VHH binders against Beta-methylmalyl-CoA dehydratase (mch). Designs and how they scored, part 3

Target 1, 351 residues: Beta-methylmalyl-CoA dehydratase (mch), of Chloroflexus aurantiacus (a9wc34)
Amino acid sequence: SAKTNPGNFFEDFRLGQTIVHATPRTITEGDVALYTSLYGSRFALTSSTPFAQSLGLERAPIDSLLVFHIVFGKTVPDISLNAIANLGYAGGRFGAVVYPGDTLSTTSKVIGLRQNKDGKTGVVYVHSVGVNQWDEVVLEYIRWVMVRKRDPNAPAPETVVPDLPDSVPVTDLTVPYTVSAANYNLAHAGSNYLWDDYEVGEKIDHVDGVTIEEAEHMQATRLYQNTARVHFNLHVEREGRFGRRIVYGGHIISLARSLSFNGLANALSIAAINSGRHTNPSFAGDTIYAWSEILAKMAIPGRTDIGALRVRTVATKDRPCHDFPYRDAEGNYDPAVVLDFDYTVLMPRRG

## First folded at step 19 (VHH)

Design R28 (from N6 with A97T)
Fold by ESMFold2, fold request of step 21:
Structure R28 (fold): chain B 351 residues (1-351), chain A 121 residues (1-121)
Amino acid sequence: as target 1 above (351 residues)
Amino acid sequence: EVQLVESGGGVVQPGGSLRLSCAASGFTFSEYSLYWYRQAAGIERELIARINSGGSTRYVDSVKGRFTISRDNSENTMYLQMNSLRAEDTGLYYCATPFEDWYNEDVFDIWGQGTLVTVSS
C-alpha cells in the first residue's frame, strides 16, 4: 500500500527541509521506572523528590538522557529509518526542566548533505528541537547519520557540510537549580567531591561493568518509540552485516552515564551534549565499562553555588578501564571503545 | 589494514574436493557475516554461500549439499569445503564482507584477491 511509510532514503532529503515528527509523547512515572530498571542510575536529583526540592525544583525531574532518547526517537522514522549508522552529535543544549506529565514533540531541519564516495550512501545533517506542551525548548541538538540511497545511480545533491560547534558555551546553559551549601546533603548525593575538587585533565575509572542483555536493549529502544529496525528485527538482521541486532548507541550513552556515578556522583544533570561518536558496534553479551576525563571547568556567570564541568566519558566493551583505553598514536580508536562522549554537567560548588 | 586473503585453489578432477580458506585481519572478525563469491570468465561475480556471526549458513541451490561454509573465530578464518566438484564450478573464488569504518564515516565492501579453482577432465 501507498499508506506504508518506508522512511526517507538519502536522495529524498533536501537542504533546508523542515520536518514535524509524528507521535508527541506524554512522559509518565512509568517511563521513569522503566528507565531506572534499564540503567540503574543512582544520581539523587532524578531519584529523590526531596533531594530535587532542596535544589529548588518542584519534584524529581526526568533524566536529561531520557528526554534525549524520547526527542531523538521521534526523529527516527523520518531521518534515520534507512540509516546504517548514527555518526555524531553536536550543539546539544538542554532547556526547560521536564517532569512526568509533560508532553514532548520534535521538529527537525536538514542543515547539510554529503554523498559518500561509494555512491551508495550519504550523510544527512539535521538540527532537531524538542519542545514541551508550552512550546518551551527542552532540548536542541545536531546529529548526522549515514543513510542508504534507494537508487545508487541517483544524482548527488550539492554537498553542504555545516560548521559544527565545538561545545555549547557556558553562557547558553540552562541552570535551573539553586544550591544552598547548608542544605545540600552530600551523604544522599553519594560523594564529598564537588566542582572545586576536580581538576582539568583528571581521569576517573568508573570501575564497574554492566553486561548488555538482548531483551533489555531492545526494550529500551522501543521505550523511546525509536523505530530503527536494526535494533529489534532479527528476521531481517540475520541476513545483515552482523547477523545480530545491534545495540542502540543511546543505550550505551545511558549505561556510561549511569556507570559514571561512581566517581562523579555530584554531577547532578547533563546540561549539554558537545560531541559524541559511536565508534564501534555493541551487541548483547558485551560488558560495558567507562572512564571519564575532566576537559574543562567553567564558572557560570553570576553563580558561586554551582559550576559546570566539561567531561569526556569513554565507554568500552569487554575491556576494564584502569588504563583509560582511547585512541592509538595514529588517532584510531581502540577496537574496544564503543563511545566517545563529550558533555557538560552541573555540579555544586563548595560553600 | 583491513584484509581478506583466500587460499586453497587449484586444479582438480570432476568429482574431486577442495577446501578454500579466507584469512582475515584488521577488524573484529567474529562480529561480521562473511561471504563466498565465484566468478567464471566473462560473468559477474555470483554469491554462493554466506555465514553470519552466529554460524547460520545460506547457500545458492547450485552448490547446496556439495559445499559447506564454516568459520573458526579463534583463527579469524572462514572456509569453503567444496565436494563433488563439477566443470561448472570452475572460476575465481572470492571471500567478502561488507564493512563499516565507524571512525572514518565510511562504508565499503572488503574483497580478497581471489583463488582460482579449475575443474577439468
Scores: ipSAE 0.185, ipTM 0.655, lowest interface PAE 4.9, mean pLDDT 91
Fold by ESMFold2, fold request of step 21:
Structure R28 (fold): chain B 351 residues (1-351), chain A 121 residues (1-121)
Amino acid sequence: as target 1 above (351 residues)
Amino acid sequence: EVQLVESGGGVVQPGGSLRLSCAASGFTFSEYSLYWYRQAAGIERELIARINSGGSTRYVDSVKGRFTISRDNSENTMYLQMNSLRAEDTGLYYCATPFEDWYNEDVFDIWGQGTLVTVSS
């Protein structure tokens, strides 16, 4: 039937193209409950309304990464349904706080195109913007994806690779909290270590591991309404290059964030995604571990109550992280590394 | 370096058997589907068998019941057991796998050099 949509192939994209993605989504308390059951995240800001209120919010906000997955998921039918790989992220800035009851929608713009040397695939660079029902930006980011060509003989478009930011500047961060030493409950937060106590170059093994279950990773991806068939259709994927369903890279991001509570409990929220790479595929049965490095400490202008940390979190499969696996001397990733994630968190300051 | 190396070819009489090996290095062997192709003189390579990461197999009709593909993930080696060989099975046999370089953002197929099988009296 002409009524089914096969998604876009590489040659279908045009530089400057704008796409309004289908299926605006009202986020519910049910979505929060499912997200919590999948990852067991313990950050108090998103777990406790009294804790959130002590920081000046009305109630517990939606986890930044749940917002990210929902905004991202809307783009999949148009951007990455025929993708081989999601290659990276840049310039991810979180905006207005999202609460249950808010409705999110996403639009995207094609900002770059590059056909690969094999002539069978190409890379599409996309800037996506998620807004709430009041047209306030809740998230914007750039990602690039490797997409199949429908016709190997289709002519290549002009190559345009955008200039990608290294990080979101601290002056662009949304900081919707106020921290009072009298009201901030360190015991409920789960750590006495604040912004002042971390140093650049410090590496933190998060020690715990989480095994991926087949039903859970598929359920997580369905929660986000992410339709990338490589995560769902084993009848097809049994014949594919791996012979099994591949785990959504964002599932690894959320697992790594949840693991990072042990060592970074006062990292209240993710304010920015500076870059991210999915360095190797993940599958059900893999056990995910993580470690983090403090890349930078940034004072927020005019604030002594809260600061920003730029963090690299590295996730591995079947490889504990006491020795901080990463890259070899030649720059190649350790085969166990599945995620290299560079993000900015907000953390209370002592002074 | 990513490599596939075939071995086990040779001369065999009709009705005989051979076992081909494909040794792999430089990638996570256990995660990839693996393929055998053959090429007779003057003909394009044809896919003859595939085994996925879970061990599921598929064969073209001309070899069904006579050839068996298998893999040993602990040795990074794929095999093709060829029984009841016929003159038409003569050719150069290649192993192949699609490969994705996650770090360099590239995808390409890798191929071995081939091993010759000759079925003659």
Scores: ipSAE 0.094, ipTM 0.620, lowest interface PAE 5.6, mean pLDDT 91
Fold by OpenDDE, look of step 19:
Order: sequence, then C-alpha cells, then structure tokens
Structure R28 (fold): chain B 351 residues (1-351), chain A 121 residues (1-121)
Amino acid sequence: as target 1 above (351 residues)
Amino acid sequence: EVQLVESGGGVVQPGGSLRLSCAASGFTFSEYSLYWYRQAAGIERELIARINSGGSTRYVDSVKGRFTISRDNSENTMYLQMNSLRAEDTGLYYCATPFEDWYNEDVFDIWGQGTLVTVSS
C-alpha cells in the first residue's frame, strides 16, 4: 500500500540524518498507574508525592524508566521497525524531571552506520533526544540497532562507528533533588542504607523472581507505544527465529529495577544509563531474577546531601542469582543472563 | 569456532532413502534457525528446508511430503530424512545458519562443507 509505512531499512539511513518521531505523548497518572501495575515498583520517590516534596519536588515524578521507554518507543517505527536486534545503549543522561501532564517528543540523529559481513544487515547508531513541551531535554541516549536491508544489493554505506562513552561523568549528572537529613524518612523509603553504606564491589542478590506473562509484556510495550512487530504478532513470529514473540528488552530492565528495590531502596532515580545489553532473549513464561554490583561510588561536586552510585544490574531468566551469575572465565555470558545494565543512580548521603 | 559439518550422503537408487546429519559446534544451537540447501551440477544453490529454534518447519514444493527436517538440541544436530528419492535430488547438500555474533555485533552465514547425494539406477 502506498499509504502505509514499511519503516526504514538499513540502506535508507544516512549519516547525519535527523528524524522527528511521531507521536508526542502526554504522560498522565494513568500511565503511572499502569506502569506500577506492570512492575510493582515500590520506590518512595515515584510512589509518594509527600516523599517527593520532601526532596524539593512539586509531586511524585514519572519513573526514570517510564520516561526512557516512552522516549524510546517513539523511535521504534523509524529506527528499529525492521531490526533484528537491539544491540546496546550508551551515554544515557536524564535531564529535566518529568511529571504527569508533561508531553514528550523524541528526535534522533543517525551518528553511525556499519554494514555487517552478511551484506544483508547493518548496524545503525542513533543519538536520541527526548524533550518536554518546553523543549527541555528530559533524556538523551545513544542506541545502536541491527537492521535488515530491503535490497541485499544496495551499496554499503561508508562505515562510521561513533565513539561511545564508557559512562556518563558525574559532572554531567542532573541532580534535581535536595535532601535534608531531618526530612528524609528512611522508614518510608524502605531501607536504612544510604550512599555511605555501600562499597565498591559489593554484590546484592535481589532474591525475588517475577514470571513474565504474555499479555503483560505486550501491554507494557503498547503502553510505551513501541510498535516493534516481534513483540506482538505471533502469526508471523511463529515462522521467525524463535517461533514465538520476544519480550521487549526494556521490559526486562524495568523488572530488574523493580526487583532491585530489595537492597537498593534508596536509589531515588536513574541519572544515567552507561551501558545496556540484552544478552539473551526473554519470553513469556520466563522468570526474571536480578542481582546488582556497585561499580563506583561518586561524590557529586558541590553536594554533600546526595551521592551517585554506578550500579550493574544483571538479570537472569529461570535462574536465581545467589551465586551472582554473569560471565565465565572466557568472558562469555551465562546463558541465563538476559540483561547487563550499567547505570548510575542518585542516593542520599548520610551526611 | 562456529562450525557446521554435514554427513550421511551417498549413492542411492531411485525410491530409496537417506538421512543426512548436520553437526553444529561453537554456538548455542538451540537458539538458531537452521537450513538445508542443495546444489545440483550446473545449477545454483537452492534452499529446500528450514527449521527454526521453535521447531517450525518449511519446505520447498519439490521436497514436500518426501523430506523431513528435524533437530536434536541435546546433540547439537540437525537432520534431513529423505524418502522417495529421485534423480533430480542429486546434488551437494549443505546445512547453514545465519549466525549472529552478539559479542562482535555482526551477522554472517555459516555453511558446512556439504555432503554429496547421488540418486542413480
């Protein structure tokens, strides 16, 4: 059909190309409710307006990952509709706090292209920026995705691979909170452990597992207005690689984040996404577990009330994380590992 | 090293049967779709059968009802049961898989060396 959009294929992308994504999304309390119902997040900041107010906010903000998913979802029709794999993230930085009533829109710039050896696929690197109705940046990140070619005989573009940061520097973090030791309610937060109490190299098993339901991950993906076909169309996916619908990787991220409350309850929000890998696919019926490692403790310049923790959260399917499954001696991921997520959270300091 | 190795080829009379094997190594076999190709003399290589990781199978019309593709994930082996063989089935048979190297973020096809099937009186 001439009026339908088949999406972009690898050869359709041009270096430096800017893409304005449809559709702007006004986030409502309904979105928050659904997000909560999907993942059961118990973080106080996003659960309680009074708690958020105690940190200097006007109300409970939208969860960092909900913002991420919404901003991300907008890119899918144009960037990854014909993708075979979402490869990774880098340079994720959260900006302005998002509240119910805010309208988010996303723009992406193609910053790299690399055709694969098979000549039928390639990797597209994009820098995506989400903004609110006031054109304030709420989130930016780099994503690269493997995309099919429509025409295998299409000429290969010049290979350009962008430099990707290993992590977002602490100086680049947006810290939207002010913490008063007198006003920070540890009981309401759900943990007595603050920034000072964690050690680099510390590993935390988040213990609990959550089984993914088919309807749940699809509902989540729809909530984000993510239109990737592999998540929805079983009729087609029966003939695909896996023979079933694959779970949106972001769904796993949110599940893992929710699980991380047990052990990291005072991680108020995500300030940066340093890296993320969906190392293995997840499907309905899989039970997700997670564990985290503290990679770094960073004091925030000019602040004594809040610190930053660089955290690696690893999620597994159908494998408890008591022994902290990750990589073997050869560097290969455990087959049960489905997520390797490197991110930075903000956490109150003890003072 | 990612590798596919075919075996089971030979000479058979029309109407006969053969069972080909494709032994895989160096990758998570159970997660990949696998394909059988064949190449007759003077003819381009053609896809004849596919089995995905979920066990779904597809065949070209010329082999439907006669050939059966299957896999044993515990043995990292794919099979092609060929019944009611015809002279036109003569050729070199290859197994293949599109391999996704997530570590190097690359994709390429892996091929075996092939096994010869000769159907003759």
Scores: ipSAE 0.347, ipTM 0.717, lowest interface PAE 1.4, mean pLDDT 95
Fold by ESMFold2, fold request of step 21:
Structure R28 (fold): chain B 351 residues (1-351), chain A 121 residues (1-121)
Amino acid sequence: as target 1 above (351 residues)
Amino acid sequence: EVQLVESGGGVVQPGGSLRLSCAASGFTFSEYSLYWYRQAAGIERELIARINSGGSTRYVDSVKGRFTISRDNSENTMYLQMNSLRAEDTGLYYCATPFEDWYNEDVFDIWGQGTLVTVSS
C-alpha cells in the first residue's frame, strides 16, 4: 500500500527538489532534562538561567547540539532512511537563539547528486534549514549522505557536486551575548581560561571517558525523533554487516562536546559546524574519549568582549587521548577514532 | 590492506572431519560478521554459515548439526569445524566479510582465495 513510506532511495532524488519534513516539534524543559541526563553537559550557559541572563539572554537557551539533533532528526525519514553513511557536514550556521517553548520545523533542498562507481549507491547533497515559529532560521547546514539504490541498474542522474565552504566565516556567526568582565562568573563557568589564553595548535586531552549504554543511545536517538532503523532494529541488524545496532553519529558528537567541558569550559556555545566525519562505527559498550585542537582564533568584528575559536574535537572508542590519536603519516585514521569534528565556539575575552 | 586467507582444506574420507581456518588482517575483525561459502564444480557459490560480531551463528539446513562456525577475536581468525563429511561437501570453501572504508567512502565484500575440500573414498 501507498500508506507506508519506505523512504527515498538514491534514484528517487531530483536536483533542486525541496522537501518539507514532517513533525514540527515544540521543545520543552522535559527535553532539556532528558538531554542533560544522557550527556551530563556542564556548560553554564545552557544549565543556568541566571548565568544566561548575565550574558543578555532571556533565560537558559537550548543547547546548540540539541537544536542540531532535532533539526537533523526531521530530515532522516526523507533523506537518509536508506543511507549507509553520513559522509560530512558543511556550512552549519546557528541562528536565532532557541528556548523551551519554541517550535522547530525543517525544510531541505537537494543541491547535489553523484552516483558512486560501484553502481549500488549514490551521494545526495542536501541543504537543510531549521526555523522557529516566527520563521527565523535557527540552524542551516549542508550534509551529504551515501544512500542505497533500490535498483542497481537504475540510470545515473547528472552528476552535480556543490561547492562546499571550508568553514563558516566569522562575519556570518550569530553572537547573541554581551559579556561584562565585572559580571562574568568564572567560578560558575568552571574555568579561568578565556579566549586570550588559548593558542592556535594547542592540543587538549579532555581525559574522562563515558561508556555508551544500549538503552541510552536509543533513547537519545528517539529524543531527536531520528528514525534511522540501524539504531533500533536488532531483529534486522543481527543479520547485518556488524550484527549489532550502530550508535547514531550525533550521539558521539554530543558525548565529545560534553567531555570537552574539561579543558574548554568557557566555550559557551557552538556557533558553527564547519566540517565533520564519522570515521568508524560506535556500539554500546564502547567508552568514548576526546581531545581537541585549537585551529584558529578569530576576532569578532566590532567586539572586544567575546571571540571565536575554531576547534577540532576528535573522539575515540576504548582509547584514552593523552597522545592525541588521529591520522597516520599516510592520512589514514587511527582505528579507534570515531569522530573528527570541526566547529566554532564563542568564548569571552579577557580584554 | 584488507585480507582474508583460508587454510585447512584437504582430502578426507566420508564420515571424516576437517577444520578450516580464515585468518584476517587489515580491519577491526571483532566488529564484522563473517561468512563461509562453498562452491562445488559447476555450481554458484553457496552461503553455508555465518557468525556475527556477537557470536550468533546461522547455518543452511544441509550442514546444521555437522558444521560449527566459530571465531577467535584475539587471533583474528574464524573457523569452520566440519564433521560427518559427505561427498556432497566437496568443493572450494571461501570466507567473506562486507567491509566499509569510512574515510574513502567505500563498501565492498572481501573474499579469500578459497581452500579445497575433497571427500572421497
Scores: ipSAE 0.086, ipTM 0.619, lowest interface PAE 5.6, mean pLDDT 91

Design R28 (from N6 with A97T)
Fold by OpenDDE, fold request of step 21:
Structure R28 (fold): chain B 351 residues (1-351), chain A 121 residues (1-121)
Amino acid sequence: as target 1 above (351 residues)
Amino acid sequence: EVQLVESGGGVVQPGGSLRLSCAASGFTFSEYSLYWYRQAAGIERELIARINSGGSTRYVDSVKGRFTISRDNSENTMYLQMNSLRAEDTGLYYCATPFEDWYNEDVFDIWGQGTLVTVSS
């Protein structure tokens, strides 16, 4: 009846439904500048065109996470506008390299539905695919989100929970780089440690912390064109669960990634997002710390110049990570843990 | 085990006061909104007060100015101070919270067993 869109509620989703998201987004150097301003990422690949060119690219590419946030942001108005919680990620695979000037669009398919026991909410599983102007896949992932029902008396859909992969196989990784060990500039990269130097089980405290500012996380979220009201409208959220605006979980991911430069500087890019959980909410005023664990060390078939590291990065709020906080003996997350992010990075090999 | 346990109910004269307690266990109390319900005989259970994790409170009109909902996160306890009690306040009082089971990624309401409040001369 109205021209405004209230978004989808749980009962509006249908299994197998495809949703084309508005709006296509052309990424520019301005976006890169703003992203850099927000997180201060120092990774050489995205900072230096000559560095990127040394790896076979035409120029410095768009940061993996900026791509993720943009692709993700497009889904919010249709998928999670009426969400209670963003529950997790799986099967994230980065494809074609994205450059300034590229235009990204996102499509999602509903691949699972489960009404919660309360009968007032349910979980929606979606497979989202971001493509560029040439219809090349730049990113795909599975996300599931808890969504409110508009009508509590709406019938429950058949429960369908999709199989979620534990990780993206190494054979499915897109490796857009060619590395010459002899010409790889370690000094410019900011670390002498390469793929060969890391061990499975190794834990790295990234030491530094970054305090979240209210204006900054809102700016970031807007940069991604993420329209979730919980991030912006204090007038409404003061009466909500937390009584204040909650930080977009992706903001925490990018903060943690930036912090991870100290210890993982040669992690060129993220090739896969295996899993991710926003375990506790973050708010303005919280100081984010992070540590990482090497979960797997994988040779890439047919390649000797570059390898893959499966990494878990854990972020905390107002708690330094010198003792690597994660879970207690019962398996519960430390209350300070705000992110459990399992991803695969590409890193040059020593040869 | 997640549970809520009400206490403090009893018999009181009109105009009197009672303080109900709801003790919580098995979950991170400070992160949850909490609710008081009541059910009079022959009447459907009704929501009467809410307090969110930030301390914001809401009341139905019938109890505004008389009842005060509060919480002590250090004690994992929610309270309902009831003043100027009336006969129509008689009923079984329940505390509740929408519990989020992160292990199963599900949500369901947790209810206490209730505490009886009787207002009579």
Scores: ipSAE 0.352, ipTM 0.729, lowest interface PAE 1.4, mean pLDDT 95
Fold by OpenDDE, fold request of step 21:
Structure R28 (fold): chain B 351 residues (1-351), chain A 121 residues (1-121)
Amino acid sequence: as target 1 above (351 residues)
Amino acid sequence: EVQLVESGGGVVQPGGSLRLSCAASGFTFSEYSLYWYRQAAGIERELIARINSGGSTRYVDSVKGRFTISRDNSENTMYLQMNSLRAEDTGLYYCATPFEDWYNEDVFDIWGQGTLVTVSS
């Protein structure tokens, strides 16, 4: 039908092109409830309005990753509807705090293009910006994805690969909290360990595992209004690479984040996404485990009440993380590793 | 090193059978779709069969009902059972897979060297 949108193929993208994504999304407490039901997050900031108020907020904010997924989901129909793989993230920076009632919209700019050697696919780099109803940036990030060509004989675009930041500088972090050491309730937070107690190189096994259910990961993906077909249409995917529906990588991120509460309970929110790789696919029936490594411990300029931790969280499928599986001596990921996520969290300091 | 190696080709009479093998190395075999191609003399290479990682198979009409594609992930080997062979089945048979290089974030096809199948009386 002429009225249906087949999405963009690799040859449809142009360097410098700006895409306004169609559907704004008002986030409600219903969304929060569903998100909680999917991942069982126990972080105090997003669980308790009084706790959030003690940190200077008007109420419990929307979870950082829920914001990410919503902003991300809006890009899918235009960017990655015909994608074969989501390759990575960089330069993710969270801005204004998001609350129930806020309306988010996303815009993307194509900042790089590279045709693959097969001549049938290519990589698209985009810079996406999510804003609220007041045009305040709530999240920006770079994503690159492999996309199919509609016409295998379409000419290759000039190769342009953007410079990607290794991490978001501490000076660029938005810190929306004010912490009073006297009033910070460690018992309610669920951990006695604060910024001062963590060391660079420290590794934490988050111990528990959670099995992915087919209906649940689909529900999550729909919650985010992510329309990628590979997550939903078994009729088509039976003939695809895997013969089954693949789990949205963001679902794994949220599972891992939830698991990280055990060991990182005082990580209030994610301030930056420095890097992310979905190293292997996940499917319903897989049990997700996770462990984390402290990559950096950063004081925030002008602040003594709150610090930043750069954290790598690694998620595995059907493999406990007591021995911290990651890469082998050759640099290859363990086949059980499904997520390598480099992000920065905000954590109170001891007064 | 990613590699595919075909074997099992030979000379057979019409109506006969052959079983081809494609041995894979250097990548996670179980995660990839695999393909059989053939090329007759003076004719362009053609796709004849496919098996995805989930075990779903597809065939071109000319081999449907006669050929069976299968895989053994424990042996990193794909097979093509060829029954009721015909003269027109003569050619070089290749196995292939679209390989995803995650390190370089690229995709390219991996091909074997081929195995010759000759059907003649």
Scores: ipSAE 0.355, ipTM 0.727, lowest interface PAE 1.4, mean pLDDT 95

